# Ledger of designs, part 28: VH-VL binders against Putative inactive neutral ceramidase B (ASAH2B)

Target 1, 165 residues: Putative inactive neutral ceramidase B (ASAH2B), of Homo sapiens (Human) (p0c7u1)
Amino acid sequence: MRQHRQFMDRTHYLLTFSSSETLLRLLLRIVDRAPKGRTFGDVLQPAKPEYRVGEVAEVIFVGANPKNSVQNQTHQTFLTVEKYEATSTSWQIVCNDASWETRFYWHKGLLGLSNATVEWHIPDTAQPGIYRIRYFGHNRKQDILKPAVILSFEGTSPAFEVVTI
Key: E = the ipSAE of ESMFold2; O = the ipSAE of OpenDDE; V2 = 0.75 times the mean of E and O plus 0.25 times the DockQ between their complexes.

## First folded at step 8 (VH-VL; framework fv_modakafusp)

Design k3 (from f2 with light chain S93D T94L; at its last look DockQ between E and O 0.47; V2 from the best seeds 0.00; counts 0 for: pae E 7.1 > 2)
Fold by OpenDDE, look of step 8:
Structure k3 (fold): chain C 165 residues (1-165), chain A 118 residues (1-118), chain B 107 residues (1-107)
Amino acid sequence: as target 1 above (165 residues)
Amino acid sequence: EVQLVQSGAEVKKPGATVKISCKVSGYTFTDYYMNWVQQAPGKGLEWMGWIDPNSGGTNVAQKFQGRVTITADTSTDTAYMELSSLRSEDTAVYYCATGYDWEGFDYWGQGTTVTVSS
Amino acid sequence: DIQMTQSPSSLSASVGDRVTITCKASQSIYDYVDWYQQKPGKAPKLLIYAASSLQSGVPSRFSGSGSGTDFTFTISSLQPEDIATYYCQQYWDLPLTFGGGTKVEIK
């Protein structure tokens, strides 16, 4: 998989010396969490309904730690850009996380929360049509007295249109 | 029904220490973080810190670092907030608060008024 | 620290009026924002979580919207019992921070 830029908000943990180690251990064991009422892969911010070639389409998903996908490669990519083909009535992958025109950013929040941002820098050569962005990830879950498990998930943005100038 | 019941009002001299309790019922004490929030008279809400009752792990806001100690007694389902080296500006209502998971404070104690005066 | 700039600090409106309160974060916090209502002499009460989700038991006249840095809390039709101070709060990063509050009064 492509190396993705990871963004972490500056988190300042102010702890007593006695509690620092405990919190560190807790943080290292923190499982991925989705916000209330949401699940992994849910769209937090959809793309705009329409873009022109040369613009940047952006979608934000409820994310999980990308490291979970290292050993569990259910999906071969963190993202896809897909174009709808009317002739086949199917979505065709035009870009993935290895494409030069895509960007993947992972933002870490508190206590297992995280978001994934996918950008598609729409090339001037992009064909007009209907597109969507998908996100593929893995979340770490660990129940009491059970071994940690890695679960796969996926998210799909609403469709958006790409038009020429 | 979830309830957070705090200890009564306190009057302290500058330099003294106050310890406020927050006893919970209606849910598993160790399942959720317990937060403390300060509100000076006529002022807004300010997060002081939290404790994970399960692990005892705490996090305290920088403003209160070195003066606040948050503890939890799982045998009595009670959280404590101790504030030392009290100053007049520490005069405030102090709330314990918790929520499911930790996203949002669904439940609040009734508040404990602490008055610091010479 | 993430600063939550809330406005206005106070407002007065008539019963039935639409009331809007805004909160601006110093950086993107996505939708990790709560809104609280605090009546005089009482503890705060959670009304909205995740920027736009209505807490259970809360009247539908309360709503929230926004994502990123700009958030809005709305009372569609102000009622006498809505006299209170309202606060936004972020929980994207530590320390948890609140807005300065908005005191809502009835004319």
Scores: ipSAE 0.402, ipTM 0.800, lowest interface PAE 1.4, mean pLDDT 89
Fold by ESMFold2, look of step 8:
Structure k3 (fold): chain C 165 residues (1-165), chain A 118 residues (1-118), chain B 107 residues (1-107)
Amino acid sequence: as target 1 above (165 residues)
Amino acid sequence: EVQLVQSGAEVKKPGATVKISCKVSGYTFTDYYMNWVQQAPGKGLEWMGWIDPNSGGTNVAQKFQGRVTITADTSTDTAYMELSSLRSEDTAVYYCATGYDWEGFDYWGQGTTVTVSS
Amino acid sequence: DIQMTQSPSSLSASVGDRVTITCKASQSIYDYVDWYQQKPGKAPKLLIYAASSLQSGVPSRFSGSGSGTDFTFTISSLQPEDIATYYCQQYWDLPLTFGGGTKVEIK
């Protein structure tokens, strides 16, 4: 099983703008911003309530530059897919971003805004049950005249059901 | 109190140039982007471009490239939009607009009417 | 460019009526949409940001909803002072683009 990571290419992004806008976008990739009324890890698009095995579950979160997580020694994964186990009344991790059935995409918006898209390509062997998708990231915060800091955050999707075909 | 005060109405001939000012008070001019918006008579709003007064960096919508120049003077807290080679279809009200975040325009100037005739 | 298709272009309603205005984006813009009110002879005023968040000082009869491509702006009980043209605007990508506007009148 191989790790599936896909990120926007900085070079392709630069080709769509004037030189002054390109420089602005490069500078703003140093810090992260959430939209007004949102925070990092908030769900922008929830999964559907129900899926059959073989379908793709997708969740979109308010994101931050994944480079912040790569530089953080305590970061372990960008995502988990978790199944609720009624027996133990707990959530159990089924897969993570190293699993071949998951996809992580980072989409850069304007002026430090970004989204993280998580896909779970539900294998035909998946057990029926209640699942959720979580996203783990780090945002770079820079206040004027203060040192930049890297802060961890997480997002959790609403639960959804997986059923057999 | 935040205020954006624009220069007064102008009447121009085709081929001329107009330069509209937008003077800011009530916040730190360099903290937020200044945007320019065109509204032709009886028509909707159209974004022209912006400037970051801190860096001087600009972005101009493709429709206006080559004819519009957006500048800022941090010594007077004033943004400018200059439109050259005026045509009759440039007759419009022009607004400057800004906010705490470039995504929301909390504050607008009163508008500057430019009439291009003869 | 991201096109914002706003409908209806105009409407007429009575005081107290519920008014609904829609915007459709030509691609997903998630929830990166604002709503503006413009009264005759005045500059626009921000009412709603992030699709559904009410700007400070805006009456609670105004609301917004939607995500992805389909967005709705609602006035729960139309008041005489709500006569205006309303615009949606996306801020996901450049150029920033507005909907065509919806003129709201009282019957």
Scores: ipSAE 0.029, ipTM 0.639, lowest interface PAE 7.1, mean pLDDT 85
ESMFold2 (binder alone), look of step 8: mean pLDDT 93; pTM 0.947

Design k4 (from f2 with light chain S53Y Q55E; at its last look DockQ between E and O 0.30; V2 from the best seeds 0.00; counts 0 for: pae E 7.9 > 2)
Fold by ESMFold2, look of step 8:
Structure k4 (fold): chain C 165 residues (1-165), chain A 118 residues (1-118), chain B 107 residues (1-107)
Amino acid sequence: as target 1 above (165 residues)
Amino acid sequence: EVQLVQSGAEVKKPGATVKISCKVSGYTFTDYYMNWVQQAPGKGLEWMGWIDPNSGGTNVAQKFQGRVTITADTSTDTAYMELSSLRSEDTAVYYCATGYDWEGFDYWGQGTTVTVSS
Amino acid sequence: DIQMTQSPSSLSASVGDRVTITCKASQSIYDYVDWYQQKPGKAPKLLIYAASYLESGVPSRFSGSGSGTDFTFTISSLQPEDIATYYCQQYWSTPLTFGGGTKVEIK
C-alpha cells in the first residue's frame, strides 16, 4: 500500500510548515536513541551457549521503533535464525519473523530508548548445530532543522549450539 | 569547559520556600536535560526530577510532587528548583546535574546547602 | 518505582585490596546502570556507565559488570585516593533511583 508515502508526506509537511519550535522539539522526542556507548542492534543479552530442541532461545538487542521498518519494507524481515554450515563455511537462514516459532517483542524505554527481544522457540525437528539470531531494524533520526531520515541497522547474536540429546 | 554554578547557601525556617539556581556555561543549555538531586547530611543521593530546557517539560519524583517546581530560562541558560513548605528533613545539599540525555551525569553543580531550622 | 539495593553499606579494606560492591534492581533494567564516586564534601563523579563502560579519564582499576537485576562494581587494587562513597543508579525509567551508597574506607 501507499501508507509509507503518505506518512512521509505528512511528516515532511509538519517539518516544512512548522511555525513553532514546540513542534520541532516534539518531533525530536519521537526519534529513536541508542544508549550512551552503544549503537542500534548491539546485543544486550546473548543467548545461552547451548539449548536442547524444544527450548526457547532469547536475545535482546538495542532496538528502534518497529513502525520504522514497516514504513521501509525494502527489507522483508525483522529477524533471522541462521544455522552455520561448516562444509560451505556459510550461514543459512532457517526461519525468520514470519515463522510460527519466532517472536519479536519491542520494549519501549525512556525518551526514545528501546529494546528488541527476539525469541526462537526451537522446534523438536531442529537440526543439531551452531546457530545465531540476527535482528534487522530501522531507526528514525531527526537533527534540528533537517529532514527526518530512516536508517537501517542490524545486530547479530553470538553463536550458540542446539542439541537433540 | 563545562560549568554548572549554583546559587549560595540558604537558611530557612519550616514552612518557607527556597529557590535554587543553576547557571550553565560551556555547552548548549537546551541539548541536555537538567536534573536535581537531594542529599541529606550523611545520607545518600535522591533524584528529585528533571527539566528538558528545550521544551520546558518536567518529570518530578512522586515524593516531591506538589512541593517542587523545576523551571528553566533559556535566555540566561539557568535552571531553577523551587522547594516549598520546607521541613527539617529538607535540610540537605541540592545538586544540579546533567549529561548526555540524562543517562550519565557527567557534570554536577558545586551543591547548594539548604538548612531548615527553627 | 525501581529500587536499587546496594551492598554493603560500608567496608574497610587495605591499600591494594580488591573491593567489590553490588547493586540489585527490583526489576530488570537490562544494563542501564551508572556508578558514581563521591568524595567527602564534593559532588558525585561518574565512573561507569551502561553497567560496564569506563567514563573517559577514569582509571582502569575501576570496572563494572552485570545485566538484568544484578550488578557489580569492582576496584581491582584499592588506592588511598579511592576513599569515597560509591552509588549505583538506574536510568531505565523514571523516577531515576540511586542505591543507598557504599562507604569505602582504608583500614
Scores: ipSAE 0.013, ipTM 0.622, lowest interface PAE 7.9, mean pLDDT 84
Fold by OpenDDE, look of step 8:
Order: sequence, then structure tokens, then C-alpha cells
Structure k4 (fold): chain C 165 residues (1-165), chain A 118 residues (1-118), chain B 107 residues (1-107)
Amino acid sequence: as target 1 above (165 residues)
Amino acid sequence: EVQLVQSGAEVKKPGATVKISCKVSGYTFTDYYMNWVQQAPGKGLEWMGWIDPNSGGTNVAQKFQGRVTITADTSTDTAYMELSSLRSEDTAVYYCATGYDWEGFDYWGQGTTVTVSS
Amino acid sequence: DIQMTQSPSSLSASVGDRVTITCKASQSIYDYVDWYQQKPGKAPKLLIYAASYLESGVPSRFSGSGSGTDFTFTISSLQPEDIATYYCQQYWSTPLTFGGGTKVEIK
């Protein structure tokens, strides 16, 4: 998997002194959480319905700490860009997190909340058609007096169209 | 039923210290952060800080650092907010508030009025 | 710190009117915004969480929308019991911050 770009809550930068150190440590031990009414992999911001080649498609998901995925290797990639093939009525992977055309950003919020942003820099050579972006992650759960459990999840964006100029 | 019950109104002189309590019932005290919010008369809401009753870890807003101490007594399911070096601008209603999984303050105390006057 | 700029600071409308309140964050906070209602002499009450989700027991005339930096709170049909001050709040990062509030009155 490619190295992701991580954006931390700026509180982590401000909480470097005094009791802030303790708070930071607490935050680092906090299990992954999804916002109320949401679950991991939910789409927070869908892609636009249409893109032209050369543009950047972006989807934001309810995320979890990428380190969880590194440890478990349940998924071989954090993301896929998939194109719908009418002939086979199936989705075909055209890019993953190892592709030069994709970017993965993880934004850490408060108390275990986080977002995952996937960008697809649509190449000029991209074929027109219907596409989607998927996110694959793992969330850390820990109940009282129980060992931590890593659970896998998936997110799928609504489909969007890519057209030529 | 979840309830947050705060201590009664306080009248203090400038320079004094006030300690407000917030007793909870209806949920596991240690499962959620307890927040404190200040509201000066006719003014808006201002977050003061929170405590994790389970660990005792606190986070206090910069404005109140050095003057606010937030504590929790798990044996009595009570959170406390202590404000020292009181000044007239500390005259306000203080609320304790908590929510599930930090997606909002679902439950609030009834508020504690603190009056600071010479 | 993340500033929440709320507008308007006050408004007066008639019963049945559509009321809209806006809140602008100083930076992107995605949908980590709550809306509260506070009546005089009472503690605030959560109405909307995660920008657009209606809290349990809250009338359907209340709604929220927005993501990123711009958020909107709406009362589709203002009722007399809706006289209150409304606040937005972000919980993306500490310190938690509220909007300045919007006082809603009936004409």
C-alpha cells in the first residue's frame, strides 16, 4: 500500500505541554468511532455526478485509523477506482492505492472520529464511462476487559460519469 | 432516565473560588466525557472544558487555563468544576453537559448561577 | 481555534414562516456540527446532530444541511413554541466552539 497523507487534529500540535500530554496520550488510545447515525465507510461527501478527463474526483468517507489496516492486511488496498463494464455488467478495478492517479488522505478528528479522503486524478487517457470509488479500512474496537478487535469495513461512492473534453 | 443535577446558585467576592457539582444518574458515569459550558448573562455559550471520568483526563479551553479545575468522583458519579480567582466577568450560568459518543450534548444540567460582585 | 460565524444574530418572523439560520466555519469541519435550541432560563437542547440528522423527539419542521464550512439550520414553519435562541456548535477539534447564537422571535 502507498503511504497516505495524514492530517491530524491541530489540537495535537497545541497540546504539547503540561496536562496536554496526558490528553494526547488518551486520544491516541481511543478506539475508532463513527459519528452518530453513521458507520465506517459511509460517504460523507460524494463525488460530483460528472467529471471531465484531467479533473480530480474526490470522495470523503467515515474513516478509521489506517494503522489498523496495515496490521491486519485484510484488504490489499485502501481504495479502488472502478469502472462499470456494460458487457459484463460488472465493476472493473482501474486504479488502487498504488496507482499514481490516486491519493489517500486521513484526517483525524476528536475522540476517535476520522475521515478518509480519496482523490482520483483522472488521466487524459481515461475512457469515458461510469465510475465509482471504494474505500477499504479497519476500525479498532475495544470493550471493557476484552482485547482489542480489528474489524474490516468497506465504503462505496455513488457512481459518477467521466467524459472526454 | 438520564439526569444531570447541579449544585445551587453561588454568590462570591472577586478573588474567591467557586466549586460547582454535577451529579449524574441514568447512565454509566465513566463511559462519557463530561463537559462544562459557561454562559454570561445575555451572551452565548462557551465551552470551558471536559473530563474523562474514567481516566481523569481533562481538556480546558485556553481562556480558562490556570483558573479552572475539572474533577470527577466515580464513587458518587459526580463531576466538579472549580473556578478560582473569580472576577466580575465570571458572573454567568454554568452548565454540565454530556452526550453519547461525542456527537452532541444530549443531556444538560439545569445550570448553576454564579454571581461575582464586590 | 475554529470560529463559527452565525447569522443573523436575531430575527423576527410570523407564525408559519420559513426561518433559516446560517453558520460558517473558519475551516472545513465536514459535517461535525450540532444545532441547539435554548429557551429563556433553560439549558440548551440538542435538535440537530452531524449537520443534518434530527435528534430523537424533535419535530420534523427542524432540519439542518451543509458540509465543509457552510451550514444551514431551518425551521420550515415557525411555531410559537419555537421562540428561543439557537446555536451551532462544531466538534471537529478542540476547543469546542459555538456560534454566536440567533434569537428568534414571533411578530
Scores: ipSAE 0.020, ipTM 0.653, lowest interface PAE 5.0, mean pLDDT 87
ESMFold2 (binder alone), look of step 8: mean pLDDT 93; pTM 0.948

Design k5 (from f2 with light chain S28R T94I; at its last look DockQ between E and O 0.05; V2 from the best seeds 0.00; counts 0 for: pae E 10.9 > 2, placed apart)
Fold by OpenDDE, look of step 8:
Structure k5 (fold): chain C 165 residues (1-165), chain A 118 residues (1-118), chain B 107 residues (1-107)
Amino acid sequence: as target 1 above (165 residues)
Amino acid sequence: EVQLVQSGAEVKKPGATVKISCKVSGYTFTDYYMNWVQQAPGKGLEWMGWIDPNSGGTNVAQKFQGRVTITADTSTDTAYMELSSLRSEDTAVYYCATGYDWEGFDYWGQGTTVTVSS
Amino acid sequence: DIQMTQSPSSLSASVGDRVTITCKASQRIYDYVDWYQQKPGKAPKLLIYAASSLQSGVPSRFSGSGSGTDFTFTISSLQPEDIATYYCQQYWSIPLTFGGGTKVEIK
């Protein structure tokens, strides 16, 4: 898998003294959390309904710490770009997190919250059609007096169209 | 029913220290962070910091660092906010607040008025 | 710190009017925004969480929308009991920060 760009709450960098260090330690122990009414893999920001080749499609998901996925190889990739094939009535993977056309950004928020951003830099050679972006992750859960558990989850964007210029 | 009950109004001289309490009932005290919020007269809300009653870990806003101490007594389900080196601008209503998660303060104390005057 | 720029600072409207309050974040905070109502002499009350989710027990005339940096709070039909100051708040990053507030009055 490709190295992912991580954007942490700047508070983690600015608060380096006294109680801030304690806070950082607490944050490192905090399990992954999803916002109220949301679950891991939920789409926070869908792609635009239509893109032209050469543009960048972006989807933002409710995320979890990517380190969880490194230790648990349930999924072989953090993301896929998939194209709908009418002949087979199925989705075909055209890109993954190892593709040069994709970018994965993990944004660490407050108290276990995080978002995952997937970008697809649509190549000029991309075939017109219907596409979607999927996100694959793992969240860390730990109940009282129980060992930590790593759970897998998936997110799928609404479909969007790619057209030629 | 969840209740947050704060201690009574305080009148202090500049340079003094005030300690406000917030006693909770209706939920497990240690399950959620307790926040403190300041509101000067006729002004908006300002987050001061929080405590995790379970671990005792705190986070205090930079504006109040060095002057604010947040503590929790799990034996009495009470959180405390202590503000030292009081100034006239510390005259305000102080609220404790918590929720069932991090996405909002569902429950608030009734507020504690602190007046700092010479 | 993340600044929440709230507007307007005050407004006066008639009963039944649609009221809109906006809050702009200094950076992308997705939907990590709450809206509170505070009546005079009372503690704030949570009305909306996660930008658009209505808190339990809150009348349906209250709503929220937005994602990223721009957020809107709406009262579809202003009622006399809605006289209050309203605040947005972000909880994406520490420190938690509030908007400046909007005082809503009835004409």
Scores: ipSAE 0.016, ipTM 0.645, lowest interface PAE 6.1, mean pLDDT 87
Fold by ESMFold2, look of step 8:
Structure k5 (fold): chain C 165 residues (1-165), chain A 118 residues (1-118), chain B 107 residues (1-107)
Amino acid sequence: as target 1 above (165 residues)
Amino acid sequence: EVQLVQSGAEVKKPGATVKISCKVSGYTFTDYYMNWVQQAPGKGLEWMGWIDPNSGGTNVAQKFQGRVTITADTSTDTAYMELSSLRSEDTAVYYCATGYDWEGFDYWGQGTTVTVSS
Amino acid sequence: DIQMTQSPSSLSASVGDRVTITCKASQRIYDYVDWYQQKPGKAPKLLIYAASSLQSGVPSRFSGSGSGTDFTFTISSLQPEDIATYYCQQYWSIPLTFGGGTKVEIK
């Protein structure tokens, strides 16, 4: 399901000040950009601190066009859900974007801005513990008088807890 | 106004090579990947590959690997697709196509008919 | 490679009829599906991107829906100018692949 929650509020503002559809289309022909003061993969909306099994954890990241990952031929997942394992002091991947319980949404904005929403539909069988969500993407970057390049980036949510109740 | 203008129709014999051009105007050539699509007579569309004109990097579908060379000339804003060792089943219309990453293929060339016959 | 199984391969309908075309992907591709219209002798034209987003300048009688593996394209009221072949295309992974096409005719 496509949900548009935040980050694209400026779309209506920009369209309100433009009287030319042609000019707006020209402005949309740019590479990926991050909002001022942010970088690709930054968390725009963290998960809540705590969830029960059966709830949906949601994280929103500064995103980039997912076609960049396909065009780069990088075989990488777009997201992981990871559980902290105190016994090994490490994070274990419990599911990824190929898993039935995850959703990945890309929300295109104007002027190369976009965000990525990751949902984890927490299964009733999930083990209680400390979890995090990670996002992996690629952005197009162009510096003055230089060729455009595709760069990898990643984002990591703050940890959150899953409990049974 | 964006335009993709392809070279004219070609008639070739089996084993020959064809090189189709796609000249771009109305946008910055290096901003968009250029794709090539094959359509045999009365058949559907088949993606052949793409090039990033900025880096020269390509991806070619496995069916065409070894026979297709996709290139771009940024001095003339022209993409090329070269298909070698032509067979009768390569008889088709060939399209170049592009678009900004988020909208699919907005812009298509007019198509180039290649006929391969003995 | 991801196969896009499109059905029906052809259909015939009257002006004003609702037309529905489906595509099924061989794996999950979320909503990374475009829909194209191709009239005889012409290049394809993009109608729908991201499964359900209407391309600018495309009439509102065209719509798309679906996610995951099952996708639907609908013409709410068929018009004479809608005679064409329609294709779905996935862009989740390379190689990019098209459905087999659906030829739409007027009875």
Scores: ipSAE 0.007, ipTM 0.520, lowest interface PAE 10.9, mean pLDDT 82
ESMFold2 (binder alone), look of step 8: mean pLDDT 93; pTM 0.947

Design k6 (from f2 with heavy chain I51V N54E S55D G57S; at its last look DockQ between E and O 0.08; V2 from the best seeds 0.00; counts 0 for: pae E 12.0 > 2, placed apart)
Fold by ESMFold2, look of step 8:
Structure k6 (fold): chain C 165 residues (1-165), chain A 118 residues (1-118), chain B 107 residues (1-107)
Amino acid sequence: as target 1 above (165 residues)
Amino acid sequence: EVQLVQSGAEVKKPGATVKISCKVSGYTFTDYYMNWVQQAPGKGLEWMGWVDPEDGSTNVAQKFQGRVTITADTSTDTAYMELSSLRSEDTAVYYCATGYDWEGFDYWGQGTTVTVSS
Amino acid sequence: DIQMTQSPSSLSASVGDRVTITCKASQSIYDYVDWYQQKPGKAPKLLIYAASSLQSGVPSRFSGSGSGTDFTFTISSLQPEDIATYYCQQYWSTPLTFGGGTKVEIK
């Protein structure tokens, strides 16, 4: 897992009012933020509709600081790659963030914005079929005059096809 | 009032180094990335890089890697851009700029003219 | 790097004309586009952010539209004070990149 910034200390903050602008800027510094009109886990860049084995599928999501998942101590995975199984009409996890063929990158943007990039290096042994990539994260939310909270979220890519050469 | 005040104009010879300062006031310096933008005479704008004043991390455009150092001093609320191994094509106006991501760069310094001549 | 192809590079129009400037990104950047106005000897001024949102204090004759790769900036009725160079900028990914600029003049 890549980290863009140093781990934040778990510290309670006492907010002192000086102006509405100053308070708002302090809150924006503490929290994870999503772009206007989007929410955490939204897909910013979908995978291509189709890949051949040996290619790299890449999805970019609206992200949050991965430290929040560690701080929450939930032992949650950051990503799954899932294949649709028509016989059972269900999605089956084929690998996760512990797998050698996946990569998870976190890229810090400005003022609490960030992106999570998920890569699946499609092994030559991958079965042809319909796949999706899911991302699981936690964002830090701070409402005015309330303690900060850590909230879970998830995102799901549009489905894409894997074919053999 | 938010202000970004840059150091004065510089005249340099090829191979020299220039260091431009950008002192901020009117907002919390560590809350926003500080960006640097180059504009050659009669030319467009080119982003050079940024620094995060909170932790000193940087992102530098590949054109300038190895020659530019972007830093922040939180004790004086001042950002710096240092460009070394100056060439004639580095003759330009240099701006510092910042703002909220969703508002773009809504605060700019006045610009610092650097002239590189023999 | 994401290239922003801005056109035209210059234009001349009469007072009251509609002026349209376009930027095309080399890949999808969703709505992560700003538009700036720069007058001679001055720093750029932000006019439009997030492709279509008007910055506070900017006259309503300025507007922006687009998403993905194709973006448009419009001055609905050109005024003498709008003589300037206009730039688009993407902020989807680093390096942040500007379009080449459009110099707007009065005929």
Scores: ipSAE 0.006, ipTM 0.502, lowest interface PAE 12.0, mean pLDDT 82
Fold by OpenDDE, look of step 8:
Structure k6 (fold): chain C 165 residues (1-165), chain A 118 residues (1-118), chain B 107 residues (1-107)
Amino acid sequence: as target 1 above (165 residues)
Amino acid sequence: EVQLVQSGAEVKKPGATVKISCKVSGYTFTDYYMNWVQQAPGKGLEWMGWVDPEDGSTNVAQKFQGRVTITADTSTDTAYMELSSLRSEDTAVYYCATGYDWEGFDYWGQGTTVTVSS
Amino acid sequence: DIQMTQSPSSLSASVGDRVTITCKASQSIYDYVDWYQQKPGKAPKLLIYAASSLQSGVPSRFSGSGSGTDFTFTISSLQPEDIATYYCQQYWSTPLTFGGGTKVEIK
């Protein structure tokens, strides 16, 4: 997996020397949360319906802390860019998080909320067609009196078209 | 039914300290952060900070740092907001507020009027 | 800090009119915006959460939309009981911040 850019909440806490350790522990124990009515991997902002080569496609997902995926590698990548192939009626991976054309940004919100932004810098050599962006992550869940568990999830953007001109 | 009941109106001199209480019922006190919001007369809402009743940890807005102490007593399901070194501009209605997860303040106290005058 | 610029500060409209209030965030906050109604002498009441979700028990004439930096609150048909001050609020990051408020009156 490629290194991702983190945009963390600029929360300022009233810290005392006696409470700093407790606060740190609290922060480390924060479970991932999804907004009401949504789940991890849900699309918050879809890509535009159409892009030209050379443009940047962007999708924003309901995210979870990327660190959860370090030890739980259900997915080998945080993202894929996939192209629809009419001949096989299937989606083919053309890029992942190791590709130079993609960017992954994780934005940390309050109390476990976070968003994942995937960018695809569409190369000039990209073939015209129908594409989609997928996001793969892991969320930390902890129920009362139960150990924390890491659950995998995935998100898929609506399809969008790439044209040369 | 969820209820947040705040203590009564306060009249204080400049430099004094006021402590307002917010007693909760209808839900598990320790499950959610308790927030405090200030509203000066004829003015808008301003977030002061929150307390996590589970461990007592707090987050206070910079404007109030050094003067505000937010606490929670789990034995009585009561949150407190203490404001010291009172100034005339601290004259306001103070609300306690909480919500499920972090999607908004679903429940509010009735407000506590604090008047600071010489 | 994230500033929420709310507009207008006040408005007067007739019963049945469509009322629109806007909030602009100083940076992208996605859809982490709430809208509150506050009547004189009362605590605020949550009407809309997550930018566009209607709070339980709230009339359907209230709605919200927007994402990123631009948000809109709408009353499709203003009623006499809607006389109040309305506030937007972001909860993406601390400090939590409110818009300046919009006082809604009836002509």
Scores: ipSAE 0.218, ipTM 0.749, lowest interface PAE 2.4, mean pLDDT 88
ESMFold2 (binder alone), look of step 8: mean pLDDT 93; pTM 0.950

